# Ledger of designs, part 16: VHH binders against Probable nicotinate-nucleotide pyrophosphorylase [carboxylating] (nadC)

Target 1, 283 residues: Probable nicotinate-nucleotide pyrophosphorylase [carboxylating] (nadC), of Methanocaldococcus jannaschii (q57916)
Amino acid sequence: MLKDYALKILKKSLEYDVGFGDITTNSIIPEGVKAKGVIKAKEKCIVCGIDFIVAFFEEYGIKCKKLFNDGEEAYGNILEFEGDARTILMLERTALNLLMHLSGIATMTNRIVKKAKSVNKNVRVACTRKTLPLLSPLQKYAVYIGGGDTHRFRLDDCVLIKDNHIAIVGVKEAIRRAKENVSFTKKIEVEVSNLKELREALEERADIIMLDNFKPEEIEEALKIIDEFERKTNFKPIIEVSGGIKEDNILEYAKYNVDVISMGALTHSVKSVDMSLDIVRYQ
Short names: E, the ipSAE of ESMFold2; O, the ipSAE of OpenDDE; V2, 0.75 times the mean of E and O plus 0.25 times the DockQ between their complexes.

## First folded at step 6 (VHH; framework vhh_7qbe_3)

Design i3 (from c2 with W97Y T102Y Y104S; at its last look DockQ between E and O 0.02; V2 from the best seeds 0.00; counts 0 for: pae E 21.6 > 2, grease 26.4 > 24.2, off the site)
Fold by OpenDDE, look of step 6:
Structure i3 (fold): chain B 283 residues (1-283), chain A 119 residues (1-119)
Amino acid sequence: as target 1 above (283 residues)
Amino acid sequence: QLQLVESGGGLVQAGGSLRLSCTASGFKYAMGWFRQGPGKEREFVASISSGGGYTYYADSVKGRFTISRDNAKNTLYLQMNSLKSEDTAVYYCAAQYSRYGYDSEFDYWGKGTRVTVSS
C-alpha cells in the first residue's frame, strides 16, 4: 500500500515537473536511444525508498536491478537500470529527490538512534507529525527504516492531548473525556508542561505522558514523581520527552530513564543524502 | 524463520582452493561469512549486499576470498583461493534482516561447515 502511495506521489510530481515536455532532453537526445546507468550514493547512508524508485522506473519501462534494500547501509552504486534514454532523463530528478530525502531521514535517524541507545539501550527515538504535506507516510516510513519510531501516523491513530486542548478543558478533564469517548483500543497521551500537570496526568492514569520542553533537572524531578506514583499505585505510564531535542543534545536526554525521545528534527530538518544518476549509451 | 545451510567444506592442502555454498530459504538482506578456528573467537570473513553490488572483506582474506550470491538460486558463495593453515575453521553463513545497516549483527546463522587446511 505504501509503495502504491509513493508511486502515485512520484507520478503526480513527474506530471507537474514535465509540464508539456522535457524540452532539453527531447531536443538533444534522439528518439529510441538506449542507455544504462546507476544511481550512486555519494556519501555513506542508510538507503530508503529504493523500492519506490524501482516501481517508478518500471512504470515507465525502465529495467532495474537493486543492489541494496531499504535499511541497508550503502556507499556507491545502489541501483542499476537500463532503458530509453529520454525516459530515464525525464525521471531522473523526481526519482533522486525522493530517494535522497528519504535516505536522508533514515540516515539521520539511524545515527541518532545509535547514539541514544549507546547510553540507554531501552530508549526509543521517535519522530513527530512535523512532516511535509502528502509526504508524511513516506517520511515516517523512512524514520522507521532508520530504526526510529514512527509515533502516530495520523490524528485517528492515537489520542494526543496537547497544550491547546489543556488550555480549553484542563489536563484531568481532557483525559477523562478521552477515556469516555475514544475506543479502548487507542492509547491516550498527554503533553505536560510542568510538574503540576504531570501529577494531574498521573492521577488520571494517562497511558503516555510527554514531558514537553522540560529542562534536564526538571526531567529528573519528574522521574522521581513518577517513581513515587508507581510505588504507591503500581501504575507507570510510558514516558516521552520532547522539545528542542536534536542530534547534538540527544545524550542530555537519553541519559535519563525515559522510554521515548521524540524529535521533530528527524523530519523537518533533514539533510538529503547526496546522490547522482549516471548513464551511458549502450545502443 | 530463515534457514541457512552451508556446504562445500572439507580437507584441502595449503595453497589449494575451496568453494563454499549457503542455501537460504526465503528473503534476505545482506549476507555474510564468518569463521571460528580452534580456540579462537568467531570472526568476520566477508559480507555482500542484498543485490550483490557491494562486498566487504576482512583484511586477512582480501585478495584470496571472493563472496558472491545468486538470488535466483537463493545461494551465497565463498570462493576461497590460496588457502592457508590459518584459514582452518568452521565457516558460518549469516543473513541480516536488520534496519541498521552493515554495523548491525546478523539475525540468522547456519550450522557451519568445517574447512581444514593441511600444511
Scores: ipSAE 0.012, ipTM 0.405, lowest interface PAE 8.1, mean pLDDT 91
Fold by ESMFold2, look of step 6:
Structure i3 (fold): chain B 283 residues (1-283), chain A 119 residues (1-119)
Amino acid sequence: as target 1 above (283 residues)
Amino acid sequence: QLQLVESGGGLVQAGGSLRLSCTASGFKYAMGWFRQGPGKEREFVASISSGGGYTYYADSVKGRFTISRDNAKNTLYLQMNSLKSEDTAVYYCAAQYSRYGYDSEFDYWGKGTRVTVSS
């Protein structure tokens, strides 16, 4: 389960961070001091990862009370906790780092999804595999919490024929070989960079066609070609657009009748939400 | 040279309200309010974290008192509503020596401000 995966990452990160010991805390804070506190979002955000932090704190004996669930808009206190002061201080940075990052992804995704849907109610906004090593499941979860689509998680999840595959065997042959050699349960996607490749992908009936780095006017022409093909054959692929799409330009693409807009920026160009952990000694 | 200066005490009728203030020059850490009633030991009233994100109240004042702070003005507040005769006390502003103090009490104290609740 994803919570268990997150906990493993948090524990490994803590192990590295602590090293030979939390020398500041251990030199200053006596054993047995009890503390209460909160994690606070210092800016409006879509919170994501709170259950992971709760699981992490509880593994170390820190009692928690959630004030928000993942996906809720929050500002101010988001988690109350209490327990051993030394332990809380040891966990602080590791917990905040993950929570701030995942909440940043969810917040950016939510904002971008709202923009795209303001002109195209049916479009999905998806992330890519441009994620940090080992963090992909968590980062894609944050995209989902923000209202986005995760796209494929791993290389084994969906066939995606890219420009380098096409350079070796061509569009038609790549699709035919994928259909022959891959399980019937896997969709076949091809990224095309021009209208010639688009026509080839249509002829071979790729399940998903990504218009990669098409200018907006080129998308209009591509859609006409796809519509004409559908009229003749009754076949229409899922249409994805990608390449160079950012928050600032997404409306230029979303106005077209495409099914998916994918953006690496949702996971590789996100700013963490600013958060703090505030503590008070009470015993 | 941490200095704590309280103000806002006085006489008030039962059921009334008072707002106490405390200015604390150069303070970065947790602050709180304590009180000492006639013939009683000093008791905890409320505390607030350095960033203002967490507050804690004695059971006797929950729902009636609100602690807050304005770090830009270096000021701590205690809004006291629905006052009772039992709230009559000298109220002290207090500050912790460090974020991670060594005991259950605060290390720096003001001189106190008197609050008298009459029927």
Scores: ipSAE 0.000, ipTM 0.128, lowest interface PAE 21.6, mean pLDDT 89
ESMFold2 (binder alone), look of step 6: mean pLDDT 82; pTM 0.847

## First folded at step 7 (VHH)

Design j2 (from c2 with K28R D103E; framework vhh_7qbe_3; at its last look DockQ between E and O 0.03; V2 from the best seeds 0.00; counts 0 for: pae E 19.6 > 2, off the site)
Fold by ESMFold2, look of step 7:
Structure j2 (fold): chain B 283 residues (1-283), chain A 119 residues (1-119)
Amino acid sequence: as target 1 above (283 residues)
Amino acid sequence: QLQLVESGGGLVQAGGSLRLSCTASGFRYAMGWFRQGPGKEREFVASISSGGGYTYYADSVKGRFTISRDNAKNTLYLQMNSLKSEDTAVYYCAAQWSRYGTEYEFDYWGKGTRVTVSS
């Protein structure tokens, strides 16, 4: 299913990119020329999206041989291909754009996950819904391939009570209404911005409490409150920290006994992996 | 929880073969084999990607040892052929915390199984 979704995105992207025709290729390359080539990773990376590119190439009659699977560390040749030269050149940018982007997400995620786990073996590093329109399933897949947690995919996946909901009805009432109106199968998460809201969320037994934009020293105090609450009640929520967390400051948060660190940067502030497509005439 | 248990070690004559197994309960990431000879540092032997598509070998064992995995059985294997005296060591199964770490860097380790190559 995800491969089919990716293929639909790739084909639509190609339709846009080609327009009335690949004028450079069509003006220079004769019909019927056959070519062979490779896609190369020009820097060490975690490959993500290779099966999507294979499906895309095969849709247009290009034969492929994978040299790496998604999730493997790669450098150099990652895909071999052969087929019609005009076709390969037409597909090139569309294929590379997605592969480079998804591999960028997986590579950054993998690096950040390793960094966080170096001081907190049990912590999960998660992305958010700060994704590109329609690309969310693919971007979250790349986070997963990189070793991260996808968090909720859509609004219908998990209750997440945010500051604007709280501004309207308050923390306690928001949690109570969610419990009353939403299926028992859905977890209830609340973003809290201060210790008062934290205490209210604990009293209402929210399943997940996100410490939103807490400074590290504030996290320490919040954890003491949560620990005390657990001792008195035997209840402990999943503890997530978020807000302003980036690769360069994540260790300041990961050192604490929290369950999840989430950051939008995994999907909204990613550098594509540098890759190239190299071709030679075959016939 | 996640545990690595090696088996298959023993005494074998030079030129012989052994197959090592490692049961990796709950494991799904890249795995490898390392060894530590008497008075030596632990050294890399072989590793295999999470899906089994890529394998890596130390130069000293290339062509003689084959690493494989059966993810349905949660088992890692090392087929050791044409064994030499220098292959004598305790062999350790290793697993990565991240599914996509380097082929040489592992976070979880078994207790090891002894391989002795004689004669």
Scores: ipSAE 0.000, ipTM 0.146, lowest interface PAE 19.6, mean pLDDT 89
Fold by OpenDDE, look of step 7:
Structure j2 (fold): chain B 283 residues (1-283), chain A 119 residues (1-119)
Amino acid sequence: as target 1 above (283 residues)
Amino acid sequence: QLQLVESGGGLVQAGGSLRLSCTASGFRYAMGWFRQGPGKEREFVASISSGGGYTYYADSVKGRFTISRDNAKNTLYLQMNSLKSEDTAVYYCAAQWSRYGTEYEFDYWGKGTRVTVSS
């Protein structure tokens, strides 16, 4: 399903990129010329999206041989291909852009997850919905491949009560209404911004409580409150911390006994892996 | 309520080794080992953070004892090497319940396992 979606996106992207035709390739390369080549990672990375690219190439009659799978660390050749030279060159940039981007997300995520788990093996690192239009499913997949948590994929995946909801109906009422109107199969998460809201969320037994933009010292106080509530009620919410967390400060949050650290940077501020498509033989 | 059960204690000669285990009904956060020798107060031996990233040892056991945990098995370990007569004690497993607590604050205790080191 995800592969099909990726293929759809790639094809639409190609349609736009080609326009009326690849005038460079078509003016230089004769029709019918065949070529062999490789896609190469020019830096160490976690591969992600290779099956999407294979499907994309095959859709246009290009034969592929994978050398790596998603989730594997790679450097150098990651995919071999052969087929019509004009077609390959037409597909090249579109294919590389997606592969480079997804691999970048996976690589960054993997690095950050390892860093966080070095001090807290139990903590999950999650992304957010700060994704690019139409690319959200693929970007979240890349986070998963990197060892991160996808968080909710869509608005229908999980209830997430935010500050704007709270401003209208309050924390308690928001949770109550959610419990009444949403399937039991969906978790209810609340973003709290202060200790008062935290207490209200606890009292209403939200499944997940996000401490949004809490400072380290504030997190400590929040955890004390949570501990007291858990001791009294035996209810244990999932605790998520979020807000301005990046690779350079992840350890400041991972040191606390929280369940999840979420980071928008995993998707909105990622560096693509440097890759190239190289023709190795002309036929 | 968290239940802790120690095992692995026994008689061992000086210079020998012993491995203690502590099984828990559930793992939450930091865990540790304490010991109480004859006529002595309970003293800290070692602790390990929730994720295993931090370990702490009493000076008297540094270099000889190693604390570790397997969260998948809900088991805490204490590898004791180069044992001395002074290490003779009842060893207690301890677990932290609180999300906030430090490496020295524990809420639950096992019943203990006896370690005797003979000369």
Scores: ipSAE 0.029, ipTM 0.521, lowest interface PAE 2.8, mean pLDDT 92
ESMFold2 (binder alone), look of step 7: mean pLDDT 83; pTM 0.847

Design j3 (from c2 with W97G S98Y; framework vhh_7qbe_3; at its last look DockQ between E and O 0.01; V2 from the best seeds 0.00; counts 0 for: pae E 17.9 > 2, grease 25.2 > 24.2, placed apart)
Fold by OpenDDE, look of step 7:
Structure j3 (fold): chain B 283 residues (1-283), chain A 119 residues (1-119)
Amino acid sequence: as target 1 above (283 residues)
Amino acid sequence: QLQLVESGGGLVQAGGSLRLSCTASGFKYAMGWFRQGPGKEREFVASISSGGGYTYYADSVKGRFTISRDNAKNTLYLQMNSLKSEDTAVYYCAAQGYRYGTDYEFDYWGKGTRVTVSS
């Protein structure tokens, strides 16, 4: 399913990119010329999206030999290919753009996950919905491949009560209404901005409570409140922390006994892996 | 083992049209048409990618022949228009033998169907 989606995206992207034709390639490379080459990672990375690229290449008659799978660490050649030279050159940039981007997400995520788990083996690192239009499912897949949590894919995946909802109906009412109107199969998460809202969320027994933009010292106080509530009621929600968390400060949050650390940076501030497509020979 | 069976060949007058079909037991790979005329070597006619996104034609048939495929029906087609006497040949269906690899060759071949263009 995801592969098919990726293929559709790649094909549409190609359609746009090609326009009326690859005038460079078509003016230089004779028709019928065959080429052999490789895609290589120019830096150490977690590979992600390789099957999408294989499907894309095969769609246009290019034979592929996959050297790495998604989730594997790689450096150097990751895919060998052979086929029509014009076609290969036409597909090149579109293929590389996606592969580089997804691998970048996977690589960054993997690095941060390992860092966080070094001090808290149980913590999950999750992305957010701060993704690019049409690329959200692929970017979240990349986070997953990197060892992160995808969080909710869409608005219909999980209830997430935010500050704007709270501003209108309040924390308690928001949770109550959600419980009444949403399937039992959906979890209810609430973003709280202060300790008062935290207490209200606890009282209404939200499934997940996100401590939004809490400072590390405030997290400690929040956790005390949560622990007290648990002792009293035997109820403990999943605790997520979010807000301005990046690779450089992840440990300031991971040191606390929280369940999830969410980071928008996993998708909106990612450096693509440097990759190249190199023709080895033509005939 | 991929099996290929051509059909649609026959006698046609110059300027006429003919449509060849090739039924395949599998349809995952790139496919193509080749032909061998009397006293000639087998030559490439057309090829189509696995998903149909790319087609390639010999210069001698470009603009006259159209290769297509229906993966749901496991059938490859060759629409031949504006036929010439020079197009007289046994036409062979061909398919790539594998998806993954570094060899750009067709590995499976049909038995061929004869096309005769009379002047």
Scores: ipSAE 0.008, ipTM 0.254, lowest interface PAE 9.7, mean pLDDT 91
Fold by ESMFold2, look of step 7:
Structure j3 (fold): chain B 283 residues (1-283), chain A 119 residues (1-119)
Amino acid sequence: as target 1 above (283 residues)
Amino acid sequence: QLQLVESGGGLVQAGGSLRLSCTASGFKYAMGWFRQGPGKEREFVASISSGGGYTYYADSVKGRFTISRDNAKNTLYLQMNSLKSEDTAVYYCAAQGYRYGTDYEFDYWGKGTRVTVSS
């Protein structure tokens, strides 16, 4: 379960952060003090990770009432909580760090997906494996919540033949060996960097062809080649474009009749949403 | 397929109160109320988050109307107090479907329930 995975990450992060103790809180807040409060989004966002934070708080005896579900647009109070004051203050930064980050990914993804679909209603916007160590499942979940496609999660999810594989054995041989040696249940994707490699990938019937770092003129020509191949053979791969794509330039790619646009920026170049944890009532 | 059924409309005297209900066949995300007065365009009245804790109101109804939801009963409510003749309209229940996240774009609409405020 993803919630259990998130909880393990949160607990390990807390262990590191606390060390031998929360010396500020322990020096000034008496034991047994009870507090109520809220987590607030200080800017408009798509919230993501709220159930993870609820599970984290509840693990430490803090009662919660979520005010939004993941995927909802929010501003202001998003979670109400009540419990031991020392505990709440100890959990605060660890909880906020994850919630702010995942909400940042979801918010950026949602904005970019809407932008791409404004000119190509059928295109999927996908993230990549350019994620932080151990955080990939959570970051990809945030992409999904924002309306994006996760792409493969791990090396074992899909064959993806890259430039370094091609440098060793070539496009045709790489695809042939993948077909011979990998389960029939796994799709075979190849990154191609030019039209020669594209033609080779088509001839070998790769399931997914990624046009890696193609210029717009090259994309136009690639699509003509793929269309002609389909007319002659009745075979058409899933068409993905990637390489240097950002929010500022995505429309230059989305205007083409491609199936997927993938970009590492959804997970590696994300601004966290500004949030706070505020004590509302002290008792 | 989300189906929205409004009820509770009718004739009410100015200064009175009325409570609208909307039963949804399934909830996905945020819900809201809109209205369309005679010869006017449809306008936003109120909306509520899926959890029920975050609400928005049009300025014209703030302080007089209260939106709420009961997720156990799949029901959305609009409590309308201190009604004015300008509140006369067909009131529509609306819901977001998941498309690519949530915002205030509503894709699903009920058929409406008529509210008439007499002088």
Scores: ipSAE 0.000, ipTM 0.203, lowest interface PAE 17.9, mean pLDDT 89
ESMFold2 (binder alone), look of step 7: mean pLDDT 82; pTM 0.840

Design j4 (framework vhh_7ubx_2; at its last look DockQ between E and O 0.12; V2 from the best seeds 0.00; counts 0 for: pae O 14.2 > 2, placed apart)
Fold by OpenDDE, look of step 7:
Structure j4 (fold): chain B 283 residues (1-283), chain A 121 residues (1-121)
Amino acid sequence: as target 1 above (283 residues)
Amino acid sequence: QVQLVESGGGLVQPGGSLRLSCAASGFTFSKYAMTWVRQAPGKGPEWIATISSGGYTMRDDSTKGRFTISRDNAKNTLYLQMTSLKPEDTALYYCAAQWSRYGTDYEFDYRGPGTQVTVSS
């Protein structure tokens, strides 16, 4: 299903990119000329999206030999291909752009996950919904491939009560209404901004409590409150911390016994992996 | 006839180094992804590294940083440079060839008989 979605996105993107035709390739390369080549990772990376590219190439009659899978750390040749030279060159940039971007997400996520787990083996690193239009499913997939948590894909995946909701009805009422109106199959998460809201969220037994923009010292206090509540009630919510967390400061948060650290940067501030498509020879 | 022959194994002290070689014949070596796998007594096969035509991937555990995979297509030879060897590295090391690689899949087209590496004080 995801592969099919990716293929649709790639094809649609190709339509735009081609316009009325690849005038460069078509003016230089004769019709019917066959070529073979490779896609190469020019730096160490976690590969992501390779099956999407294979499907894309095959859709246009290009034969592919996959050398590495998503989730693997790779350097060098990752895919071999052969087929019509004009077609290959037409597909090249569209294919590389997606592959480079998704691999970038996976690579960054993997680094951060390893870093966080070095001090907290149980912590999950999650992305957010700060994604690009139409690319959200693929970007979240890349986070997953990198070892991260996708968080909710869409608004219908999980209830997430935010500050604006709280401002209108309050923490307790928001949770109660959510429990009454949403299927039991959906978790209820609440973003709290202070210890008062935390206590209210605990009393109403929110499934997930996000400590939003808490300072490290505030996190410590929050955890004490949560522990005390657990001891008294035997209720244990999932604890997520979020707000301005990046690769450079992840350890400041991971050192605490929290369940999830969420980072928007995993999707909105990603460096693409450097890759190239190289033609080896004519056939 | 397809043949893969591993060499370079032996007994080494902890902290030592070994360089394994795999000589290939009977097939177009350059078209295959080459893999090192090891198997210790009582354990299942363990993937170490794979190298395609100029690219590689390696496991991300205690072997990372200590082992290096490389190949020479002109010589039809695969290499594994091992450094800082540990007792837990003791295993039979196999060379394997695969046309199409899917993750750490152990379904290889061709495989050698293996070379024994023993790390002991």
Scores: ipSAE 0.000, ipTM 0.231, lowest interface PAE 14.2, mean pLDDT 92
Fold by ESMFold2, look of step 7:
Formats: structure tokens, sequence, C-alpha cells
Structure j4 (fold): chain B 283 residues (1-283), chain A 121 residues (1-121)
């Protein structure tokens, strides 16, 4: 199913890119010329999206051989292909754009997950809904392939009470209304920005509390408050930290006994992996 | 139960050749990247070569191309063909499996107990 979704995105992207025709290729490459080639990773990466590209190429009659599965660390040739030269050249940029982007997400995620787990074996690193419209399933798949957690996919996956909800009704009332109006099967998460809101969220027994934009020393105090609350009540929420966290500062957060670190940067601030498509006339 | 069982080690004279095998069971072999690592007495582990699930190979340059990794997914078996063996190749050779990565970090999902290779006159 995800492959079919990716194929729809690729075909629509191709339609946009081609427009009235691939004028360069059609003006200089004769019909019927066959070619073979490879897609190469120009740098070490965690490859992601290779099955999507295979499906895309095969839709247009291009034969493929995968040299890597998604999730493998790769360098050099990652896909071999052969078929009609005009067709390969028409598909090239659309295919590379998605593969480079998804592999960029997976690579960054893998690097950050390894870094966080080097200090805290149990911590999960998650992405957010800060994704491109319609690309969220593919981008979150790339996070998963990189070893990260997807967090909620959609607004209907769990309750997440954010600062703007709190600005309207307050922390306690937001949690109370969520409990009254949402199925017991959905977890209730609240993002808190200070210790007062943290205490309110604890009192109302939020399932997940996100410490939003806390400085590291504030996290220490928050954890003490949560531990004291657990001692009195035998209740402990899942603890998530978020806000301003990047690859270069994640260790300052991962060292604490928190369950999840979430980062919008995994999907919104991604460097694509450098890749090329190399082709030669085959016949 | 996951098992990786190496075989094919032994005593060989300098300049000789040896083919190591690693038989895998208890997991879907064809989905994993496979790696050979060696460890000489008193030394740390040394990465030799990795082969991706689709057959792309990476080798450590320190063996100067004398070792060739291969796999047979139908037989769930990983191989290391060693040629032009030298006394410094004496080590315990073990195979390892990992779903998502290659390299020298030595944290693998599964690893075998190894087979001894001794290169001596």
Amino acid sequence: as target 1 above (283 residues)
Amino acid sequence: QVQLVESGGGLVQPGGSLRLSCAASGFTFSKYAMTWVRQAPGKGPEWIATISSGGYTMRDDSTKGRFTISRDNAKNTLYLQMTSLKPEDTALYYCAAQWSRYGTDYEFDYRGPGTQVTVSS
C-alpha cells in the first residue's frame, strides 16, 4: 500500500515535470535506443525508497535489480536498470528527487538515533507532523527506516494538546474535556512549557507529557517533580522532550531519563543524499 | 533460535588459500547484510568485508583485495574466500548479521562464535 501511494506521487510529479514533453531528450536521442545504467550513492547513506523507484521504473518498462534494501547502509551502486533510453532519461530527475530526499531523512535519523542511544539505550527519537503536504506517509516511513519513531501520523491518532489549545482553555480543562470526549483507546498527550503546567498535567493524569522547550537544567527539576508525584500516587506518564533539539545538541537531552525525544528537524531540515544516475548505450 | 555457525578454518601454510562458510538459521537470511570480522590474539576486532542483502560488496583495504565475500541466499550461507594467506591473517574469524548497516561499529544483530584460521609453517 505504501508503494502504491508512492507510485501515485511519482507519477503526478512526472506529469508536472514532463509537461508538453522532454524536449532535450526527444530532440537528440533517437527512438528505440536501449540503455543500461545504475543509480549511485555518492556518499555513505541509509538507503530509503528503493522499492518505490523500482515500482516507478517498472511501470514504464524499465527492468531493475536492487543491490540494497531500504535500511541498509550503502555507498556506490544501489540500483541497476536497463530499458528504453528516452524513457530512462524522462524518469531520471523525478526518481532521484524522491530517493535522495527519503534517503536523506533515513540517514539523518539513523545518525541521530545512534547518537542518542550511545548515551541512553532506551530513548526513542521521533519525528513530528512537520512534514510536507501529502508526503507525510513517505517521510515518516523514511524516519522509521532510519530507526526512529514516527509519532502520530494524523490528527486522529492520539490527542496532543498544544500551546494554542492551552491558550484557549488551559491545561486542566483541556485534559478534562479530552477525557470526556475522546475514546478511552486514545492516549492523551499534553505539551507543557513550564513547571506549573507540568504539575497541572500530572494532577489530571495525562498519559504523555511533552516538556516543550525546557532547558536541560529545567528537565532535571521536571523529572524530580514527576518522580515525587509517582511516589505519592503510583502514576508516571510517558516523558517526551521537544523544542529546539537538533543533531548538535541532542546529547544534552538524551542523558536524562526521558522516554522520547521528538524533533521536527528529522523531516523539515533534511539534506538530500547526493546520488547520480549513470547511463550508457546498451545496443 | 538464531544461529550463525562458521566453518572452514584450520591450519594453512603461508601463500595458501582457505574458504570460510557461515551457515545461518532462525532468521530471514536474504534480508540481512552480512559481515566477516576477525580478531587476532591480543588485538581488537577488525572488519574484513560486508555484503548487502542484494549482493553489493564492501571490503576493508587492509587485506589488499586478497579476500572475497559472497553469499548464497538460497542456502542461507555466507562465504569468505581467502587467498595469499600470511601469518598476520591468523585470527578468529566470525560472521555477523545486521538489518540496517555495514561497517566497523561491531554492534550486530547476530554474530557467530567464529572459526580459527592459523597461518603457519
Scores: ipSAE 0.000, ipTM 0.395, lowest interface PAE 12.6, mean pLDDT 89
ESMFold2 (binder alone), look of step 7: mean pLDDT 81; pTM 0.808

